VHH binders against DegV domain-containing protein DR_1986. Designs and how they scored, part 42

Target 1, 281 residues: DegV domain-containing protein DR_1986, of Deinococcus radiodurans (q9rsy3)
Amino acid sequence: MSIAIVTDSTSDLTPEHLAALGVTGVPLYVLFEGQLYQDGVQLSARQLVEGVRAGKAIPSTSQPSPAEFAQAYAQALEHADEVLSLHISGQLSGTVGSARLAAQEFGGRVTVVDTHTVTLGLGLQVLRAAELVRAGQSVPQIVQTLERVYPQADLRFTVDTLDFLRLNGRIGGASALLGGLLNIKPLLVVRGGRVDAGGRVRGQKKALADLAEHVRRYVSQHGGARVAFLATVGGEEDRAAVRAQLSDLHFQDMGDHEIGAVVTVHAGPGAVGVALEPLSA
Below, E stands for the ipSAE of ESMFold2; O stands for the ipSAE of OpenDDE; V2 stands for 0.75 times the mean of E and O plus 0.25 times the DockQ between their complexes.

## First folded at step 21 (VHH; framework vhh_7sr4_2)

Design DD1 (from AA3 with T100K; at its last read DockQ between E and O 0.97; V2 from the best seeds 0.88)
Fold by OpenDDE, last read:
Structure DD1 (fold): chain B 281 residues (1-281), chain A 123 residues (1-123)
Amino acid sequence: as target 1 above (281 residues)
Amino acid sequence: EVKLVESGGGLVQPGGSLRLSCAASGFTFSRYMMGWYRQTPGKQRDLVADITWEGDTKYGDSVKGRFTISRDNTKNTVYLQMNSLKPEDTAVYYCARGSKYYDILKGFDFDHWGQGTQVTVSS
């Protein structure tokens, strides 16, 4: 049985990368200045950041419609026997709900997965799923593998401010970090499908060092890692700095990635992070 | 309409065997995970076994090695072969259809259930 993978734009894998994988990405939406924009299609992360920096109100995000997913599924099923649809945490977006609703129209040919993660946390799952599809694994086998890997996966990041998360209601457990002192940088983690507090440090330098150290610890604990480096617009240098601190460490480099517009709405400019998973499932 | 009808339950002595059947209708059987659950009065339903549409099986810890779940897609039927039955296996056994939704933290959920069949293991 042939499997087509569908994901959403919050995987933050580039359209080119998705295309190369044969994966369909369905864009979420950003409501910006009273207009709806498809994530990465009609509004880039950079455009968003530029707007925000120019004083425009922080936008909100919304999920694709069931109809949009249905269309994606229908198209996928023209050349595949079944669809595996991997999506951002249901705690962060209604995307899974939309996908589930759409999937009902396809008589059991579409499996929808709440990955309980976001950005390259989701992206890494998509990549692994694609690999497993190529390896000839079935949908149940793939999702079971992802499930097995999930507890070992890690998504950590730091932001310049918690305002974006707070304003958009995605702050989750990171609310514990509110009220910080001047120059305090929050260390955040996506755990159990929500944003949570991982700690706080004084200054960006220490925050970046903490991210790097986290990767080191992870590699030590797991005997290796797939490591993706993430940044929103404005965090590119910091991303490079984190990477540079790990120049002596051996890991599978999953590349540098730009966080898209939708996730940027929540993380804000200048965010930097790492997505980790084990080498083998 | 999705329909699941269990059969094969009954009274059996400890060490005995039963084979439960669940006849499914109203959906494309071969595309869905199927499962057996059991419930005793006052307790929650527990997973006994499930089988994916690809034939992968999973069992509750208490029944591993004794129970076998299987399916016949040509008959739209899922089976539960129960061997070496124990009094502790006494329960109402329910057939269930797995949804096409997978929670990475929880696995597949089940969205349709049969009416259940009573299994009583007693000397």
Scores: ipSAE 0.910, ipTM 0.948, lowest interface PAE 0.3, mean pLDDT 95
Fold by ESMFold2, last read:
Structure DD1 (fold): chain B 281 residues (1-281), chain A 123 residues (1-123)
Amino acid sequence: as target 1 above (281 residues)
Amino acid sequence: EVKLVESGGGLVQPGGSLRLSCAASGFTFSRYMMGWYRQTPGKQRDLVADITWEGDTKYGDSVKGRFTISRDNTKNTVYLQMNSLKPEDTAVYYCARGSKYYDILKGFDFDHWGQGTQVTVSS
């Protein structure tokens, strides 16, 4: 039985990377100044940030339609026996709901997964799923493995301001960090499929050190890690600084990644983070 | 219309055996996870066993080694062989179909249920 993987653009794996894996990405949308743009197809994160800086408009996002997922599934099933569809947390977006509705048209050939994560938290799951497909695993075996990995997975980041998360309704448990003193940097996690408080520190330098120390502790505790480094536009030097603090540490390097336009609407420019998984479940 | 019809329940002595069947119609049976759940009065439904469309099985702790789930895709039927029955196994047993929706924290959702069949273990 051949398996096609479908995901959405919030995985923050580029269209080129997804194509190289044979994975289909369904773009979400950015709504900006009255116009809808397909994430990573019609609007890059850099274009979004440049547009926001040039104007005072606040962008928003929307999910793909069920029809768009149905088209992706129909195309995938021309060459595969079934589809595994992996998506941003249902607590952060209606995307998985759209996928679920579309899947009903395909007679049980499409399995839709709420991954309870976003950005490279989702991206790492997509990469692992692709590896497992190539290893000959079935859809039930793959989702069982992802379920075993998820409690050990981590997505940790800092943002310049909580305003983007708050205004777009995705602040979650991180609202506990509001009202901090001058120069306090929030540390955020994704917990239970939503943004949550991971602590706070004084100043950006300490925030980057905390991210690096978290990776170091994780590797020690788990005997290894798969590590992806993330930034929104404006956070690239800080992402490099986190990586540089780990130059003596051995881990499976999953690369540097730019957070795409849709996630940037919610996280804001200048965000930096790490996504972690165990080497095995 | 998805339809699940349980049969094979009844009264049995402790240590005895029963075989439950669930006849399925209205969907492509071979593509779906199937499960058996049980419920005693006043309690939530508990997983007894499930079986994926690829044949992987999972059992509740209290029934491991005594119960066997199986499926016959040519007959669109899922079975539960229950051996070494105990009074604690007394419950209404429900056949269920797994949806094609997987929550990474909770597993497959179940979207259709049969009427249930009573199993009573009494001496």
Scores: ipSAE 0.794, ipTM 0.904, lowest interface PAE 0.5, mean pLDDT 92
ESMFold2, look of step 21: ipSAE 0.794; ipTM 0.901
ESMFold2 (binder alone), look of step 21: mean pLDDT 82; pTM 0.831
OpenDDE, look of step 21: ipSAE 0.841; ipTM 0.924
ESMFold2, fold request of step 22: ipSAE 0.792, 0.782, 0.786; ipTM 0.901, 0.900, 0.903
ESMFold2 (binder alone), fold request of step 22: mean pLDDT 82, 82, 83; pTM 0.830, 0.828, 0.830
OpenDDE, fold request of step 22: ipSAE 0.908, 0.906, 0.907; ipTM 0.948, 0.947, 0.947
ESMFold2, last read: ipSAE 0.749, 0.785; ipTM 0.893, 0.892
ESMFold2 (binder alone), last read: mean pLDDT 83, 83, 83; pTM 0.837, 0.838, 0.831
OpenDDE, last read: ipSAE 0.909, 0.909; ipTM 0.948, 0.948

Design DD2 (from AA3 with S30K; at its last look DockQ between E and O 0.93; V2 from the best seeds 0.80)
Fold by OpenDDE, look of step 21:
Structure DD2 (fold): chain B 281 residues (1-281), chain A 123 residues (1-123)
Amino acid sequence: as target 1 above (281 residues)
Amino acid sequence: EVKLVESGGGLVQPGGSLRLSCAASGFTFKRYMMGWYRQTPGKQRDLVADITWEGDTKYGDSVKGRFTISRDNTKNTVYLQMNSLKPEDTAVYYCARGSTYYDILKGFDFDHWGQGTQVTVSS
């Protein structure tokens, strides 16, 4: 039984990486300046940030259509017996709904998963799934493994401002951090499929230190970790700073990743974070 | 049209056994997860057991070791062997088809149900 994996562009895995994994990415959309762009295909995160910095209005995002997913599934099923489709939290996007609707047309051959995470939280699940597929596991086994891993996973980040999350309605529990954020940096976590408050600190330096400390604690608690370092455009130096603080720590380095346009719409420029998973499921 | 038809329910003494069957039609049976639920009047419907299309099984805590879910894909039928029945097992048992949607926090969803079959365990 061969399995093809499908995901969406919010996994923030590069096209090259997806290709190497044999995973199909379906792009979400950014409505920018009255025009609809495919995430990472027609609009890069950098282009978006440059536009916003130039004074253009903060864009909105939308999910792929069921038809687009259906097309992806149909293509996948030309060469695979089943499709495993992993997607961004349904609380953050209607993407999983579109995928689910499309899946109905394929007589049970397509399994759609709400991963209740985003960006490299989703990306790491995709990576794990790909590994499990290669290991010969079935779709039910894979999703069960992912389910076990999920509560152990951690996605944390800090942003320059909560304005982006607030404006696009994805602020979730982080709304508690609103108000008087002068020189205060929010510490955010994706938990239960939504953005939540993890705390706040004064200054970027402390925020970055907090991220690093979280990684250290995680590694200590789990006896290791897969660690992905994340940044939106403008957060590259901060990402490097977080990494540098962990130079003495041993973990599985999952690399530096750029957050794509869609997620950048919500996180804003200058965001930096980490995605963590245990080494073993 | 998706149809699920349960059978095998009835009255049994404590310690007795029943075997429920669910005949499925209207879909590619072998590609779907199947499950059994039970419900008593005024209470929520609870999962008893489920079985994936690959044959992996899961049971509610109260029935582990006593109940066995199985499936025959050639007959489009899912079974629930119930042994060592207890009065607290009395309920309407429903066959259900799992969707191919998986919520990482909730598991597989179920999207179709049979009419149910009454199981009564009483001395």
Scores: ipSAE 0.798, ipTM 0.931, lowest interface PAE 0.4, mean pLDDT 95
Fold by ESMFold2, look of step 21:
Structure DD2 (fold): chain B 281 residues (1-281), chain A 123 residues (1-123)
Amino acid sequence: as target 1 above (281 residues)
Amino acid sequence: EVKLVESGGGLVQPGGSLRLSCAASGFTFKRYMMGWYRQTPGKQRDLVADITWEGDTKYGDSVKGRFTISRDNTKNTVYLQMNSLKPEDTAVYYCARGSTYYDILKGFDFDHWGQGTQVTVSS
């Protein structure tokens, strides 16, 4: 059976990349100064950061509606027999709930996946799912493969401040890192679909070294890796610095990625991280 | 409107066999994962077996090698063949339909349940 893939804008794969894969992306929303903006359609991450600085307002986000998912599913099913719909962790967003409600209208033809991750953690799952569709796997086989990969996947990052995570209620276990002293940098992970503490280091230089060393240990431990490098606006030089520390290491390079507006609402500007998966599916 | 009706339960001797059937209606049966669960009083429902719409099967540890799940999409029916029955298999057995939701840590969720059928293995 032919399979269409649907994801949401928090995958942080650009609309152009998704289109090249034949994958549908459903945008989430940023709420800022009383207005709703579609992520990556009506508001870029750069526009968000500029607006926050100018407006002194606290933005928030919201999920797509069930109706928006139903429209995406109906359109996908014009060309495919089934839909595989991959989404940001249900512990971080109501997006998967909206997708589940919409899926009820399609007679079992839509499978909705809570991926327990976000940004390029989700993006790497979308890319792997697309590979598996092209290899002829069925939806049950694809989700089993993603399930096998997930415990070995990592999303590790640092933020300039925990304030954005805290104010938007997504700080999770990272709240253990609050009360930071002068130049203590939090290290964060996504664990069980939530943000969690990955440690503390003194200074940004050591935080970037920790990210790079984590990649090195991962490659050694797993015999290889798929690696994506990510940053919010303001973290681009730090992202490049992490990559530069790995110039002697062989891995499957999944590219540099800008974290989109919705995720930036929660992570803040100046964040940098890595998303990792094993080479083998 | 979703309806799951179990049949085939009853009393059986240790070492005996029994075949449960679950007749399904009110949905497009061939598009859904199906499962069998069982429940002993005072305990949670435990997975016995499930089967995907593509025919892949999974079994609980205590029944592996003794029980076989199967489905017939032309009859909208899922079956559980239970061989080498033991007294500890005594339970109410429930047919369940998988939802369209997959949790990457927990697998498919189940959203509709039959009334159950009693299986009693005399000791």
Scores: ipSAE 0.725, ipTM 0.893, lowest interface PAE 0.7, mean pLDDT 91
ESMFold2 (binder alone), look of step 21: mean pLDDT 82; pTM 0.825

Design DD3 (from AA3 with S30K T100K; at its last fold request DockQ between E and O 0.92; V2 from the best seeds 0.87)
Fold by ESMFold2, fold request of step 22:
Structure DD3 (fold): chain B 281 residues (1-281), chain A 123 residues (1-123)
Amino acid sequence: as target 1 above (281 residues)
Amino acid sequence: EVKLVESGGGLVQPGGSLRLSCAASGFTFKRYMMGWYRQTPGKQRDLVADITWEGDTKYGDSVKGRFTISRDNTKNTVYLQMNSLKPEDTAVYYCARGSKYYDILKGFDFDHWGQGTQVTVSS
């Protein structure tokens, strides 16, 4: 292997999954009640939700430091000739800026990618990049392939409330959904690296049906799909309900995933979504 | 300091050929994408060609088949072989270095530029 992959914890691939792929994950942080916790290392999404409910404090998040990226890059370069570093959208976080600053220390051996997505939108890019490394593609070829895939990639989800996105400044174009009636569920997408409006439906049942129908339509239109199912804490039964509506459909199953603590600060508990890519690059 | 020095520009007749060279220093040349851009007065710079550190090439539509980009990592030099020149190829040609930052919507940034070399194709 001459290419190492680095990503950040907002990929929402577990440390165990990343280790199995040989991919390094750099944690972001949750700031809660005056303390700073590493995402997925020092604080789980469940611990975050329990703490918020108990204390009524408003958590926030912060990016990794350039020094933390430099450490990750130095370690990766002990075993590889170059690094491909894939990160949450620069429109959602300063993480890619920290990575870019750190990369300057490594004489052109580190390529930093702003993926313009988050959670399993990023996670699916990481998984595809790992496959392409194993297939012998070069870094320029890999990023070009990810660029070709990106316009067909999709991240679609529903949240219980837009309040978490509003309070943390990541609501983006979804602000058009504000002022909804009782029992109206927003549907959200990531477009151009930001959260954007995907619609509104009445009730959770119809929101879950919309997610499932979106997957079905995508598979029909593209002749297949890679599909990941996501939820924050409290959305697990709803995630299973979306999957159950698709039991008759063939797709490449990329698994069920828990959205980690950092993304949960912004999405809130009870969120459910799907991440989609075309089957072939 | 990063330096990019173009040479090889000049006046040629239509149908002629010219080879541009860009000598690079101040960085590990073999690890960076390099490119050639051109600019006519009053216009934005247009991509002519680029070449990755793995040797993959890309060309602007108007020059495909006539121009060839290449690199010599032992000399830290990128070249543009320009054949079948037309009056429309008249421009200032700039050598550029790609950064190691990739935006999935915009591609690689170019972060360093030479001073340019004039190519004039007379009619």
Scores: ipSAE 0.785, ipTM 0.898, lowest interface PAE 0.5, mean pLDDT 92
Fold by OpenDDE, fold request of step 22:
Structure DD3 (fold): chain B 281 residues (1-281), chain A 123 residues (1-123)
Amino acid sequence: as target 1 above (281 residues)
Amino acid sequence: EVKLVESGGGLVQPGGSLRLSCAASGFTFKRYMMGWYRQTPGKQRDLVADITWEGDTKYGDSVKGRFTISRDNTKNTVYLQMNSLKPEDTAVYYCARGSKYYDILKGFDFDHWGQGTQVTVSS
């Protein structure tokens, strides 16, 4: 059976990359200044950040409608026998719910997956899924592989402030890091589908060093890694700094990625992170 | 309407065999995962075996090597061949349809169930 993959814009894979993979991305929405914008289509992360810096209110986000997913599935099924739909954690967005509702219209041809991660955590799962599809694996085989990989995957990041997460209700366990201390940088992890606290350090330099060290430890423990480097607008130099600290380390480089508008709404400008997964499933 | 109807249960002596059948209707059978669960009064329902729409099978540890799940898509039927039955296998056995939703932390869930069939293993 031929398989088409559908994901959402929070994978933070570029449209070009998705197109190259034959993957369809369904955009989430940003409600900004009373107007709805499709993530990455009608509103870029940079535009969002510029607005926020200009004093505009922090926006909110929303999931695609079931109808939008249905359209994506219908289009996919014109050329594929079945659809594998991978999405952001249900704890972070109602996206999976929308996808599930839409999937019901297709008589069992669409499988919807809650990946319990976000941004390049999701992106890496999408990439692996695409590889497995190319390798001739079935949908059940693919999702089982992803399930095996998930406990070994890691998504770590730091933010300039926890305000964005707090205001948008995605702070999760990271609320423990709230304390108003000056120059304290939170070390965050996406675990079990939610944002959690991984620690805190004083100063950005130490935060970036911690990210790099985390990658080193991961590689050591797993005998390698796929590593994606992430940043919101404003975090590009810091992302480069993290990468530079790892110049002597051997890993599979999954590239530099910009976090999209939707995830930026929650992470804020200047966020930097790494997404890790093992080389083999 | 999705319908699952189990049959084949009954009383059997230890060491005996039974073959359960589940007739499915109301959906495109060949596209769905199917499973067997069992439950005793006062206890939770446990997975006995499941089979994907691709034919991949999984078994509970207690039944591995003794039970075999299979499906016939032409008959819209899933089967559970139970060999070397033990008293502890006594339970109500339920047929279930897998959903098209996969939780990466939990796996496939099941969204429809049959009425169940009693299996009693006793000397």
Scores: ipSAE 0.908, ipTM 0.948, lowest interface PAE 0.3, mean pLDDT 95
ESMFold2, look of step 21: ipSAE 0.784; ipTM 0.906
ESMFold2 (binder alone), look of step 21: mean pLDDT 82; pTM 0.830
OpenDDE, look of step 21: ipSAE 0.866; ipTM 0.932
ESMFold2, fold request of step 22: ipSAE 0.776, 0.771; ipTM 0.895, 0.903
ESMFold2 (binder alone), fold request of step 22: mean pLDDT 83, 83, 83; pTM 0.832, 0.832, 0.834
OpenDDE, fold request of step 22: ipSAE 0.906, 0.905; ipTM 0.946, 0.946

Design DD4 (from CC1 with S30K; at its last fold request DockQ between E and O 0.93; V2 from the best seeds 0.87)
Fold by OpenDDE, fold request of step 22:
Structure DD4 (fold): chain B 281 residues (1-281), chain A 123 residues (1-123)
Amino acid sequence: as target 1 above (281 residues)
Amino acid sequence: EVKLVESGGGLVQPGGSLRLSCAASGFTFKRYLMGWYRQTPGKQRDLVADITWEGDTKYGDSVKGRFTISRDNTKNTVYLQMNSLKPEDTAVYYCARGSKYYDILKGFDFDHWGQGTQVTVSS
């Protein structure tokens, strides 16, 4: 059976990359200044950040409608026998719910997956899924592989402030890091589908060093890694700094990625992170 | 309407065999995960075995090597061959349809159930 993959815009894979993979991305929405914008289509992360810096209110986000997913599935099924639909954690967005509702219209041809991660955590799962599809694996085999990989995957990041996460209700366990201390940088992890606290350090330099060290430890423990480097607008130099600290380390480089508008709404400007997974499933 | 109807249960002596059948209707059978669960009064329902629409099987640890799940897509039927039955296998056995939802932390969900069939293993 031929398989088409559908994901959402929070994978933070570029449209070009998705197109190259034959993967369809369904955009989430940003409600900004009373107007709805499709993530990455009608509103870029940079535009969002510029607005926020200009004093505009922090926007909210929303999931695609079931109808939008249905459209994506219908289009996919014109050329594929079945659809594998991978999405952001249900704890972070109602996206999976929308996808599930839409999937019901297709008589069992669409499988929807809650990946319990976000941004390049999701992106890496999408990439692996695409590889497995190319390798001739079935949908059940693919999702089982992803499940096996998930406990070994890691998504770590730091933010300039926890205000964005707090304001939009995605702070999760990271609320433990709230304390108003000056120059304290939170070390965050996406675990079990939610944002959690991984620690805190004083100063950005130490935060970036911690990210790099985390990658080193991961590689050491797993005998390698796929590593994606992430940043919201404003975090590009810091992302480069993290990468530079790892110049002597051998790993599979999954590239530099910009976090999209939707995830930026929650992470804020200047966020930097790494997404890790093992080389082999 | 999705319908699952189990049959084949009954009383059997230890060491005996039974073959359960589940007749499915109301959906495209060949596209769905199917499973067998069992439950005793006062206890939770546990997975016995499941089979994907691709034919991949999974078994509970307690039944591995003794039970075999299979499916016939032409008959819209899933089977559970139970060999070397033990008293502890006594339970109500339920047929279930897997949903098209996969939780990466939990696996496939099941969204429809049969009425169940009693299996009693006793000397």
Scores: ipSAE 0.918, ipTM 0.953, lowest interface PAE 0.3, mean pLDDT 96
Fold by ESMFold2, fold request of step 22:
Structure DD4 (fold): chain B 281 residues (1-281), chain A 123 residues (1-123)
Amino acid sequence: as target 1 above (281 residues)
Amino acid sequence: EVKLVESGGGLVQPGGSLRLSCAASGFTFKRYLMGWYRQTPGKQRDLVADITWEGDTKYGDSVKGRFTISRDNTKNTVYLQMNSLKPEDTAVYYCARGSKYYDILKGFDFDHWGQGTQVTVSS
């Protein structure tokens, strides 16, 4: 039977990329200057950062409604027999809860997954799920594969400041890093579906080297990797610097990605990271 | 309105066999994962077996090779064939329905349960 994939905008796959995969992306919202904007549709990450730097109001985010998911599911089921719906960690957002409520209306044709990750951690799961659909896998087989991959998946990044995570209540275990000294860069991971501490280094150069060395170590330990490089606005040159340190290494290159506006509200500008999965499952 | 009704429990000798049935109603049975759990007094429910809507099966380690889960979508019924029964298999056996929610750390959630049926394997 045919399977449609639905995800949310925190996957940080562009609408063009999602369309090429035949995947529906349901946008979350940014609340900025008293108005709600659909992530990646009505407000870009660059527009958000420019507004924040201009001294405008502090942004926040909200999840899609159950009604918006129900609309997405109804439309997907016009062309598919069932839906696989993959979402940002329930530990970080109410998005999966909205999807779960909406799914109840569809007589068991919608399977909702709490992926326990975000941004390209979620994006890599969406990409793998799309590959598995094309390979003829069933929904139970796909989720079983994602479950096997997840313990070996990794999302590692550095931020310019922990303030955005703290202000929006997504700092998690990274609060242990709040006492940082001048020029100490936090290293963060997503562990158990929430942000956690990955260490501290002195200076941005060492933070970028840590990210690159993490990829190199991962490839050595797992015999290969799928690697996505990611940055919020302002981190693009640093993302390129991480990639450049890996020019001699072979891995499945999942590309450079811009972190979207919703995730940028929480991570802040100038963030850089890598998302990793094993080469196969 | 979801109903799950177990039957087929009873007293059996070690080495014997028993077949449990779970009649389901109030939902589109063929679209849901179904499972059997068991519980001894004072303990949490343990997975015995489950079966997806595509027919894939999973078994708890203690019953693998001895128990078989199956389903008949025309009768809205899930079965547990229990062979080579041991006194350790004595428990209340519960039928359960999966919620179509998958937690990547915990697997499918179960949202409806039957009343349970007692299986007793005497010494």
Scores: ipSAE 0.789, ipTM 0.904, lowest interface PAE 0.6, mean pLDDT 92
ESMFold2, look of step 21: ipSAE 0.784; ipTM 0.905
ESMFold2 (binder alone), look of step 21: mean pLDDT 82; pTM 0.825
OpenDDE, look of step 21: ipSAE 0.877; ipTM 0.936
ESMFold2, fold request of step 22: ipSAE 0.773, 0.773; ipTM 0.902, 0.902
ESMFold2 (binder alone), fold request of step 22: mean pLDDT 83, 83, 83; pTM 0.834, 0.832, 0.830
OpenDDE, fold request of step 22: ipSAE 0.917, 0.917; ipTM 0.953, 0.952

